# VH-VL binders against Phosphoglycolate phosphatase, part 32

Target 1, 238 residues: Phosphoglycolate phosphatase, of Staphylothermus marinus (a3dnn7)
Amino acid sequence: MIRLAAFDIDGTLTINRSSTVLCLEAIDALRKLEKNGVIVVLVSSNALPVVVGLKKYIGLSGPAIGETGALIYYGEEEIVATTKYSAKQAYLDVLEKYNEYVYGSWQNMFRLHDYALKIRKQYLSKDNEIYSLIKEYVENKYPYIKVGYSGYAIHLTPKDTGKGKALKQIMEKHGIRREETMGVGDSIMDWEFIKETKIKVAVANADPELRRKADIVTTKPSGYGVVEIVEKILDKPP
Below, E stands for the ipSAE of ESMFold2; O stands for the ipSAE of OpenDDE; V2 stands for 0.75 times the mean of E and O plus 0.25 times the DockQ between their complexes.

## First folded at step 13 (VH-VL; framework fv_felzartamab)

Design c1 (from b4 with heavy chain I58T S102N; at its last look DockQ between E and O 0.70; V2 from the best seeds 0.00; counts 0 for: pae E 5.4 > 2)
Fold by ESMFold2, look of step 13:
Structure c1 (fold): chain C 238 residues (1-238), chain A 119 residues (1-119), chain B 107 residues (1-107)
Amino acid sequence: as target 1 above (238 residues)
Amino acid sequence: QVQLVESGGGLVQPGGSLRLSCAASGFTFSDYYMNWVRQAPGKGLEWVSEISFSGSFTYYADSVKGRFTISRDNSKNTLYLQMNSLRAEDTAVYYCAREYWNSYAFDYWGQGTLVTVSS
Amino acid sequence: DIELTQPPSVSVAPGQTARISCSGDALPKEYAYWYQQKPGQAPVLVIYEDSERPSGIPERFSGSNSGNTATLTISGTQAEDEADYYCQSADDSGTYVFGGGTKLTVL
C-alpha cells in the first residue's frame, strides 16, 4: 500500500517538458490520491512560495519541498531548513564576476539557500563551458556550495542538502517506510529523490538514464503519464 | 572534522552480551543514517545494521536479526549496537560508518572496536 | 538476495593501469561503490555511484558500471595504492552487500 507519493513539477505535472502549463488531468489525479489518504509531496527546485502556492491551490495537504531540498513546508506556516548554509554570497559573487554570461533568476528574491543563474541567450551554445567555469570557481572558493546544471538554469546549492534528504526527513516525520512510497519524475536530476522510494516511476518522455533506472516507465508523457500511474495504483486496492 | 570513535569491544563467552558505542563529532549527527559494518579476522567487510535519522526505522543483516539491536541517542551524538546471544562467528572488528549525502555510500568510518567471542 | 564477486588478487607494475572487477546481477540497476583498505586501517571511500570521486581522491582512480560488471580503474598505479579493495551495493530493502575484496599488489 502506497501511503506517500512524491512528484516533480516541471516536465512531470506539466503538459510536456517545454511548458509550465499544468496538465489538468494530472492535477485531478493528484486530488484523487489526496482523497484516498495518500500524502502527496511536490518536490521542486523552485522557490518555496511557488511550490507551496501550487500545492495549496491544487488542494494537497502534504508537505512541499522547495529550493532543491533546502526548504520543507510542513503546513500551518511551519517551514524547516535542511541546511544552515546559503549560496547567496556565492550567487552575488558570480553575478558580479560573470555578468557577461549569466543573470539571476526572478525567483532568487524569494530564495534563502539555493540560488539560480540563467545563461544569456547569446552564450547558450557554450552553456557547458560556462557551467564548468562557474562550477570550478564557486566550488573552490565556497567549500559548502555545490553547482549543478539542469540545462535550463545553473543552481548554487549547499552541499549538505538535496531533494532526497528532504524527502527522507518527511518520511521519518510521518512514520512512512520506503516500502510505502512512490516517486515520479522526468529528469535524471530527480533520481536523487526517486531512488529513496519503493516504486520508482519515469514518465515516457523522461531522460533515458532515468527510464533505465526506473521500475516503471509510463506509456504517456509528462502529466498524462502521471494520470496513467495514479490510475494503476488506485485500481489495486488491498 | 568528522570523527567517529567506537568503544565497548572485548572478550565475551558464547551466549553472552555486549553493547558497542560510537561517539560522533564534527557533523550534525541527526542529519545522517548510521551503520555498523564488521570484519572478521582475515576476512572481508560485512554490513550489520542501519538506523534512520531519529531511530524510527532500523534494518539488519539476516545473520544478526533477532540478536542485535541498533539504536541512537541524538542528544548525545551516540550510536549503539546491543549484541545478544553472541556466537563465535560474531568475532570481528566492528566499525561505525556514516551514510553519504543521499547515497548508499559509507563516507566516514571509525577505527573500529574488536569483539572476540571465545570460550 | 544480492551478491558481488571480485577476483581475490590483482598484480600490476608501478605506472601500469590496474583494473578490479565486481560482478553481480543487481548492478544493471544499482550503483556500485568502492572502498580502499590498507593494513590496520579502516576502509576509505574512493568511488561512489559508479564513477564519482569524493573530494581528496586522486584523479587516477575512476569507476564504471556496465552490464553486470562494475570496474575500478587505477591509472598510473603507485606503491601507496597497494591495498585491499571492496565493491559494495545496496537494494531497496535497506540491505547492503560487499564483494569479497581484491588484494592489489604493486610490484
Scores: ipSAE 0.295, ipTM 0.742, lowest interface PAE 5.5, mean pLDDT 91
Fold by OpenDDE, look of step 15:
Structure c1 (fold): chain C 238 residues (1-238), chain A 119 residues (1-119), chain B 107 residues (1-107)
Amino acid sequence: as target 1 above (238 residues)
Amino acid sequence: QVQLVESGGGLVQPGGSLRLSCAASGFTFSDYYMNWVRQAPGKGLEWVSEISFSGSFTYYADSVKGRFTISRDNSKNTLYLQMNSLRAEDTAVYYCAREYWNSYAFDYWGQGTLVTVSS
Amino acid sequence: DIELTQPPSVSVAPGQTARISCSGDALPKEYAYWYQQKPGQAPVLVIYEDSERPSGIPERFSGSNSGNTATLTISGTQAEDEADYYCQSADDSGTYVFGGGTKLTVL
């Protein structure tokens, strides 16, 4: 029986991977899931205020993960950092060296540990090359930083944290075993927490690599895929 | 500097018991899943057991289920493996290994401690 | 339970490229990890998540995954690379599995 379900936000709860508009059907699905006793966890690389804001107005009571796992929100008086490091300096160095290709996310002014870079429009066709370039530079210069690419942004994250670690901590806090969990996402970056769950789900339009790794690939994309998998889970109530 | 130091190995008769220890240093012990991996003489590596951050969750290979118990004391930065009902096939070097976050990789290993089960 | 299959031995001349395969049904669903072990020593992680190289590991070590086969490649193999190499992955339950190991001999 599933007692906890973790969901990525961007590209997963949205109408598609090119939009930030939430899929209202998906939101309803998450509410139903929670009403049925499943702890719903939002997982995101976004700044924590963005994730917590969404959680609040969506109407969810579960924990939230921000900054690619660096921060966990359990409540107004309980925010936990899962790392003691920051990628801020690495971020500044990348801006100085590669500002032709990338710029900083506006959310960085609200970030503490994980920092995000956006690829400039004229270079989007070479996003993988740019990612590889930055990854090599940062990981060579900063041994405590890892670089990931979600398709939306390049993330500089301390190595001693991640979405997986954050989810594991939440699971342990609530006494929920791996076998009692589900993870849903659209990006290969989501695999780090999805792989820690029993039911590993990729939405239809997820990265090819994630779809290959997942136990279940939904037939519908993004938020509509979330609706699909939630309905399936609720057919067998926890 | 990350260090893992195993101890407690030795010679034991079949059906006997041993308790292994692994002393960890150089990192925040409670922030990592910890594992035991063993290697029989002249053979390959075999995963034995895993324990979560606080010890709330434990996992075992089928070959040791019901006989071995993994535990940890985070206040002492120590990992344990209680081995009961030992068999000849349990003879091996037992390694303490740290699990890397967001990965199933074992990024640090101790030097191992030898357990010999023989009549 | 999943199984990972490695060739028992691989030989290469110094300066040549060594390739060690690891095949299993869990691949590429789960990442492959590679360890080097020299006689009397503990294993050392040399590749994680199919192709990522830990700090301190020489660039001549690389990893790839295609289909159900992961491959460790050592370009410009040196005498010091002579060792046993193990691939590792996990099943859907999170149980860790090692390959049988490959003895790499540098001729």
Scores: ipSAE 0.868, ipTM 0.927, lowest interface PAE 0.6, mean pLDDT 95
ESMFold2 (binder alone), look of step 13: mean pLDDT 92; pTM 0.945
OpenDDE, look of step 13: ipSAE 0.867; ipTM 0.927
ESMFold2, look of step 15: ipSAE 0.269; ipTM 0.724
ESMFold2 (binder alone), look of step 15: mean pLDDT 92; pTM 0.944

Design c2 (from b4 with heavy chain I58T Y100T, light chain E49Y; at its last look DockQ between E and O 0.85; V2 from the best seeds 0.00; counts 0 for: pae E 8.8 > 2)
Fold by OpenDDE, look of step 13:
Structure c2 (fold): chain C 238 residues (1-238), chain A 119 residues (1-119), chain B 107 residues (1-107)
Amino acid sequence: as target 1 above (238 residues)
Amino acid sequence: QVQLVESGGGLVQPGGSLRLSCAASGFTFSDYYMNWVRQAPGKGLEWVSEISFSGSFTYYADSVKGRFTISRDNSKNTLYLQMNSLRAEDTAVYYCARETWSSYAFDYWGQGTLVTVSS
Amino acid sequence: DIELTQPPSVSVAPGQTARISCSGDALPKEYAYWYQQKPGQAPVLVIYYDSERPSGIPERFSGSNSGNTATLTISGTQAEDEADYYCQSADDSGTYVFGGGTKLTVL
C-alpha cells in the first residue's frame, strides 16, 4: 500500500509544461490522496515560501521540499536544511560574468542555499548552450556546487543535497519504506527523488529520458496525468 | 578527508558468527546511506546490505537475508555487520561503502576486511 | 533481480582506446556506474550517471549508455589503467547489482 506520494510542481501539477497555471483537477486529486491517508509531499526547486504557500492553500498537511531539496518544511516550527552550503556566491559570480544571457529569479531574495537563473528571452533558442556554459564555469570554480537545468531555470545547488536526499529524509522521519511510496514528475531532474520511490511515474509530456526510466508513463500530460495516476492508485491499490 | 576503516574480519568455522565494524570519519555519517559490499577471492563484487540514515530501514541481498544484520551507531560514526550462520561461500573481503545522495554510486570505500569461513 | 554482463577481459596497447561493455535489461531505466579496482585495493568510482566523471578521475575516462549497453571508454590508455573494471546499477527495488568485472590488460 502506498503511504507516501511525492509530486513535482512545475510541469507536473500545472496544466502543461509551458504554464504555471495549476491543474485544479490535480489539486483535487492530491486532496483525495491525503484524505485516504497518503502523505502528500510537494517537491520543488522553487523557494520554500512558494512551495509552502502552495501547500497551505491546497490544504495539504504533509511536508514540503524546496530549493531543490536544500530545505524541508515539516511545520511552522520545523524547517530543516539538508545542506550546510549556499550557492549565493556562485550565483553572484554568474550574474557578473553572464548577465548578458541570464538574470536572477525573483525568488532568489527568498532563497538560502539553491539559486535560480533565468535565460533571457532573446537567448532561449540557445538555452542548452548557455546552460552548458554556466555549468562548466560554476562547477569548475565551485567544487561544492552542481548545476542543473529544469527547462524553467538554471539551478545552482550544493552538491551535498538534492531532491532525493530530502525525500529520503522525509521517508525515514515518518517511518515509510521505499516500497510504500510513489513519485511523480515531468523533468529528468525529478528522477533524483522519483528513483527513490517504488512506483516511479512520469507524466505523458515528461522528458523522454524520464519517460524511459519510469515504471509508469501516464497517458495524459502534466496535471491531468497526475489525476490519472492518483485515480489508478486509489482504485487499485498496489 | 573521507575515510572508512573496516575491522573484525578473521577466520571462523562454518555455522559460526562474526561482527564487522566500519569506522567512518571526515563526513557527517548520519547523512549517508551506508552499504556492505563483498568480494570473494578472485571473484567479482557483490552487494550485501544497505542501511538508511538513522538505521530505520535495512536491505539485504537474498544470499545473506536472515543471516546477516546491518546496523549503525551514528553517535560513534560506526557501521556494523553481524554475520551469523556463516557459510564457506561467505568467504570474502568485506568493504564498507558510502552511497551518494543523488545516485546509487558508492563514492567511498574502505580498505576491506577479510572474512574466511573454513573448517 | 537484474544481471549485468561484461566481457571477462579486454586487451589494449598503450595509447590506444579501450572499451568495456556492460549489458543488462535494466540499464535503460537505471544509470550505470563504473569502478576501477587494482590488485589488493578497494574499488574506485570512475564514472557515475552513465557518463559523469568524479573529481580526480582523468579525462581519458568516459562513459556512455545506449539501449541496454553501457560502455566505459578509456582513451589513450596508460599502463596504470590496467585493472579490473566493474559496472554497477540497481533494480527497481533498489537492489544493487555488479557486473562480473572485466580485466583490462595494457599490452
Scores: ipSAE 0.760, ipTM 0.893, lowest interface PAE 0.8, mean pLDDT 95
Fold by ESMFold2, look of step 13:
Structure c2 (fold): chain C 238 residues (1-238), chain A 119 residues (1-119), chain B 107 residues (1-107)
Amino acid sequence: as target 1 above (238 residues)
Amino acid sequence: QVQLVESGGGLVQPGGSLRLSCAASGFTFSDYYMNWVRQAPGKGLEWVSEISFSGSFTYYADSVKGRFTISRDNSKNTLYLQMNSLRAEDTAVYYCARETWSSYAFDYWGQGTLVTVSS
Amino acid sequence: DIELTQPPSVSVAPGQTARISCSGDALPKEYAYWYQQKPGQAPVLVIYYDSERPSGIPERFSGSNSGNTATLTISGTQAEDEADYYCQSADDSGTYVFGGGTKLTVL
């Protein structure tokens, strides 16, 4: 019996991996989980206000994970950091050194620990080269910072935090055992939190490596895959 | 710097009890799952037990379940292993190991404490 | 119940490539981890997430995980690499499993 279900947002709850448009059928599925007493956790690299706003307007009572796991929202007076470090110094250094290639995400003015960079549009065809250059520079100079690329932004994140650590803390606080959990995502970057759950789900259009590691691969993509898996876990014997 | 220092090992008769301690320093102890791993003389590594951040969840290898109890005191940055009903096959070096915050890897290990169960 | 199987020993000449295998049913779905243990010392993590090196581990160490087999590869093997090597993974319920260990001898 599932008591907690964790979902990535971008590429998982959206209509596809190229859009930020929510799949309304997936939102309805999350509301069905809520009505059935399942704690629904949104897990994201977005700034915390973005994730919290979304969870509230969907009508979810569970915690929210923002800034790649660095922040957990339990309630308006219960926001918890999972790290004492910040990527702010590394971020400012990268902006100074690599300003030709990147600029800061609009969300950074709402961040405390994790900072995001956007690749300028004239350099998008070289995005992996620019990511690799920044990763090598930052990880060698700042041993407490890791660099990831989400397909939307390059993230500088404290090395001692992540989506998996944040999810484990939520499970502990709510007294939820690993055996009572499900994780759903579309990217190999989501494996970090999905591996901490019992039922490991990849949507049909997920990265090949995530699909290989998952227990269940849905037959429908992105948000439509979320509908599929929610129906399966709620569909019980009469 | 991260340090893990085990203590409490020694010679014990079969059926006896021992309590191991592991003092942690150089990191936020309460942010990590902690583990005990043992190694019998001339043998390989064997996982023994795991404890969650607050101690709310504990897991044990079948070989020790019901006889060993893992615990932690986050205010003292200390991990414990209470070993009861000891048997000769429990003779080993016992390592305290930190579980990497995002994976199942053990990234820091103590130097171990020897437990010998012999008449 | 998950089991990881390693050869008990591997011998290699200095400067040659050593390969240590680890086979198990968990490996298609779980990351493999590798530890080096020198005589009288605690284990040291040398590979995590199948193929990643922690800071301070020489570039001659690499790892892979394909099908049911993970492999630790040491290129240009040096005398100081002589040690016992253990693979490790976890099952679906969070139980940890070590392989039986492989003694690497550098002749």
Scores: ipSAE 0.023, ipTM 0.598, lowest interface PAE 8.8, mean pLDDT 90
ESMFold2 (binder alone), look of step 13: mean pLDDT 91; pTM 0.938

Design c3 (from b4 with light chain E49R; at its last look DockQ between E and O 0.04; V2 from the best seeds 0.00; counts 0 for: pae E 17.7 > 2, placed apart)
Fold by OpenDDE, look of step 13:
Structure c3 (fold): chain C 238 residues (1-238), chain A 119 residues (1-119), chain B 107 residues (1-107)
Amino acid sequence: as target 1 above (238 residues)
Amino acid sequence: QVQLVESGGGLVQPGGSLRLSCAASGFTFSDYYMNWVRQAPGKGLEWVSEISFSGSFIYYADSVKGRFTISRDNSKNTLYLQMNSLRAEDTAVYYCAREYWSSYAFDYWGQGTLVTVSS
Amino acid sequence: DIELTQPPSVSVAPGQTARISCSGDALPKEYAYWYQQKPGQAPVLVIYRDSERPSGIPERFSGSNSGNTATLTISGTQAEDEADYYCQSADDSGTYVFGGGTKLTVL
């Protein structure tokens, strides 16, 4: 029986991977999971206030992961940092050196550990090159920082944490075994936490690599895929 | 150069209070987690408390929970430790220590300040 | 909470290799850190993340971690290396733990 289900937000709970609009059916599906006693965990690289705000207004009571795993929200009185690093200096350095190509996310003023960079519009066609450039620079100069690209933003993340680490801590805190978990995502970056779960799920429009790695690939994309998998596990719990 | 200088130590009676300070210089104070570590005379090292960049995240050793309060003023580059309800077993040299960029390591330590709790 | 166990003392002749062990059940999952402390001085970090040396630490200092035991190795031990050595680790909750310390005597 599944006791915990973790979901990425962007591209997973949304209508599609190019939209930030929530799939309302997916939201209802998450609520249904909670009503059936499943701990629902939102996992995101977004700033924690964004994730927690979303969680609360959706009506979920489970923990939330923000800043690519650097922070866990367990409740109003309990926030846990999973790292001692901050990518702030790296972020400031990148802004100083590569401001022609990138700019800081507005969420950075609410970030403590993980920092996000956006690629300027005129350079979006060269996003991979810019990512590679920044990755090489940052990881060479800052050995404690890893650089990822979600397709939405370039993330400077402490090496000693991640979405997987955060999820494992949640599992341990709640006494949840790996065998009792499911992870759902759309990006290869989600594999970090999905691989820590028993039922590994990629939505239909997920990155090819994630789809190859997943145990289950939904037939429907993004939020509609979430609806599909939720219905499946509730009807036929493993 | 990185420098940490503790102050505020002294003799205090059991049940008394004392406030320690740690003045930091030579680095961007607000970009580092800071810690207090103590060492009783002739004994080993004991972690006491840590505080995050802005103070949003604080942790204490069980031995001091409810009695000690760690805080920081980033505008003054200063770390604090308010110690209340002091006990004889709190007698120690108290070090402030900066966490290393590799995480969970203390790369810079102050000289320490001695706190003696005795009647 | 994790516990770290060190031998109370280790003796070595000058020029020989000193090995100080640190044992704990959490060490397979957590990094070990090592500090040197001389009398009347603050501790100095000599090894971080099991085997990495901070700038300024001599190459004769090395560290390893295997199974549930971390080891600090000092090759070609010198008189100046006589000190107390502490291992340290942390759990995912942010709690730090030090070993009991090892007194290294250079005979």
Scores: ipSAE 0.000, ipTM 0.497, lowest interface PAE 12.8, mean pLDDT 92
Fold by ESMFold2, look of step 13:
Formats: sequence, structure tokens, C-alpha cells
Structure c3 (fold): chain C 238 residues (1-238), chain A 119 residues (1-119), chain B 107 residues (1-107)
Amino acid sequence: as target 1 above (238 residues)
Amino acid sequence: QVQLVESGGGLVQPGGSLRLSCAASGFTFSDYYMNWVRQAPGKGLEWVSEISFSGSFIYYADSVKGRFTISRDNSKNTLYLQMNSLRAEDTAVYYCAREYWSSYAFDYWGQGTLVTVSS
Amino acid sequence: DIELTQPPSVSVAPGQTARISCSGDALPKEYAYWYQQKPGQAPVLVIYRDSERPSGIPERFSGSNSGNTATLTISGTQAEDEADYYCQSADDSGTYVFGGGTKLTVL
């Protein structure tokens, strides 16, 4: 029996990988997990208020992971940082030095540890060059910070954080063994947390590399794949 | 340039305790995950424990869990291993090893300190 | 519960190619790492992420990972390459495992 199910949001619970529109059928599936006593954890690089707001309006009682693993929400009186480092200094430095190419995500005013930069529209055709330039600059000057790029935002994140490490901490706190867990995602970047789970699931439109590593690849994409896998795990007899 | 120097090893009776230290120099200590790896005389390498940059994440081998405690003091550039309830099978050379936390590679090792647990 | 299996020993003549294998179920999905340990010395990283060499490691060292097996290859083996060699990987639980080690003898 699954006691904990962890889901990425963008590209997994949405209607596809390019939209922020939630798949309503996937939301209903998460509510079914909740009603069956499964702890549902949303795992995201978004600012914590975005993730917590979403989980609350869906009706999920489980913890939430924001800022790429740097923050865990357990409840109103228990928000836990998984790092004492912050990328804020590096982020402000990059904004000043590279203002021509990038601007800050609106969510950054609500962040503590992980900070996001967006590449200006006129430079998107050279996004990998801009990413590489910023990565070299930041990682040389701020060696406690790692720089990542998803094709949409450049994230500056403390090296001692991550979605997988945050998920393991939740599992330890709740006394949940790996054998009782499932992880679902759409990106190879989700492998970090999915590899910490027993049942490793990729949705049909996931990155090829994630699909090769997963135990199960759904037949439906994104949120519709979530419906598929939730129905399969709730249909299992003991 | 990069140096890791272990100390605190010695002879101890079963059930006893030792505290190992690893002094780091030649690099920014707080940028790296640190590990303890041990090697029993004439045997292979066995990973013991890992600690993240700040100490927020800590991992242990099953053989030492509950008996050993890894810690670090970034202001002193020092890694520690508190070893309690020592057993004869804990007899080994204990190495301090540097790891960049996303790489799984141990790129620099100290010369080790010998711990002998015997009656 | 990952195990990495290495042969206990390998012998090669100077100037010939040595190959040291490392087998395990984690290797298709995780990188392999290789360490050289000379008698009485600490280990030295010689290959990381299957096939990459750290700065200062001679070009005669190379690595590969295919199927369940990683291989350390030393071309033009020299007397100073005589050592114990350990493979290492990480598993899905975030722990680390070393192979049992291979003694390379250069005769």
C-alpha cells in the first residue's frame, strides 16, 4: 500500500507541459488519494506561498515543498528550511550585472533561498549562451550556489538543497518507508525526488530520459496520466 | 594545496567512544559535502557517513546508524565523527573525504587515522 | 542494497592494456566512479561520471559504463599504475557503495 504520493506541478498536474492550467481530472484524482488516507505532497520550484495556496485550495493535508526543496511547509506553525544559505546576494548581483539579458521573477519577493531569473524575450534565441555566462559567473563567485535552467527560468539555488532531500526529510518525519511511496513527474529534473520513491512514475509526455528510468510510464500525458496512475494504485487489493 | 588531516584515532575497548576530527585547508570548506570512509586492515573501502554543506542533510551506513554522529563546524573548517558503542568490527583506518554535493565523487582524501577496538 | 562486483585481481605486462570490470544493478541508471589506491596511501579519484578524468590524471586512464557493467581501462600500463582499484556508485536511497576492489599487478 502507498502511504505517500509526491507530484510535481508544472507539466504533471497541468493539462500539458506548456500550460499552467490545471487538469481538473488530476485534481479530482489527488482528492481521491487524500480521502483514502494517502499523504499527497506537491513538489515544486515555485515560491512556497504558491505551492501552499494550491495544496490548500485542492484540499490536501500533506506537506508542501517549495523553492526547489529549500522550504517545507508542514503547517501554520512549522515551516522548515532545508538550508541556511540563500541565493539572494548572487541574484541581486546577476540582476545588476546582466540587466540587459535577464529580469527577476515576480515570485522572488516571496522567496528566501532559491531565486529565479527570466531571460528577456529578445534574447531567447541565445538562451543557452546567456545561461552558460551566468552559470560561470555565479558558480565561480558564489561557490555555495548552483545554477540551473529549465528552458523557462534560470534558478539560483543553494547547493545543499534539493527536491529529493526535502522529500526524504518528509518521509523520515512521518515514519514512511520508501516501500510505501510513489513519485510522479514529467521532467528528468524530477528524477531527483522520484528516485527516492518505490514506485517511480513518468507521464506519457515526459522527457525520454525520465521515461527510461521510471518503473511505470503512463499511456496518457500530464494530468491525464496522473488520473491513470491514481486509478491503478487505488484499484489494487491488499 | 587541498589538505585533509584526520586526528583522534587510537586504541579503545569495546563499548567505548572516540571523537575523530578532520582539519581542512586549501579550499572553501563550507562549499563541500564531506564524508567519512573507512577501511579495515587488509580490506576494501566502506562508506560510513555524509554531511551536507550546512549539516541540514546527514546520511549513515546501516552498520553505524544510531552509534555514530557526523557533524561539522564551518567556522573552524573541521569535520567530526563521534563514535559511540564501538565494536571490534569498527577497527579501521578512517578517511575524511571531500565531495561536491551534486557529483557523488570523492575527489580528495586525507591520509586517515587508525581506530583499533579490542579487548 | 546495491552491490558492486569486481574481480579480485588483474595482471598485465608493462605497456599493455588493463581492463577492470565493475558489475551492479545500479549502473544502468547511476554513474560509476573509480579510485586508485597505492599501498599505504589514501585513494585517488581517477574517473568520475563513467568516463571523465579529473585534472592531473593521465590520458591512459579511461572509463565506460554499459548495461550492468562499468569498465576502467588503462592503456600503455606503467609500473606506477600497480594499485588497488575501487569502483563506486550511489543508489536510489542516496547511499554510497564501493566495489570490493581489484588488485592490479604490473609484471
Scores: ipSAE 0.000, ipTM 0.405, lowest interface PAE 17.7, mean pLDDT 88
ESMFold2 (binder alone), look of step 13: mean pLDDT 92; pTM 0.940

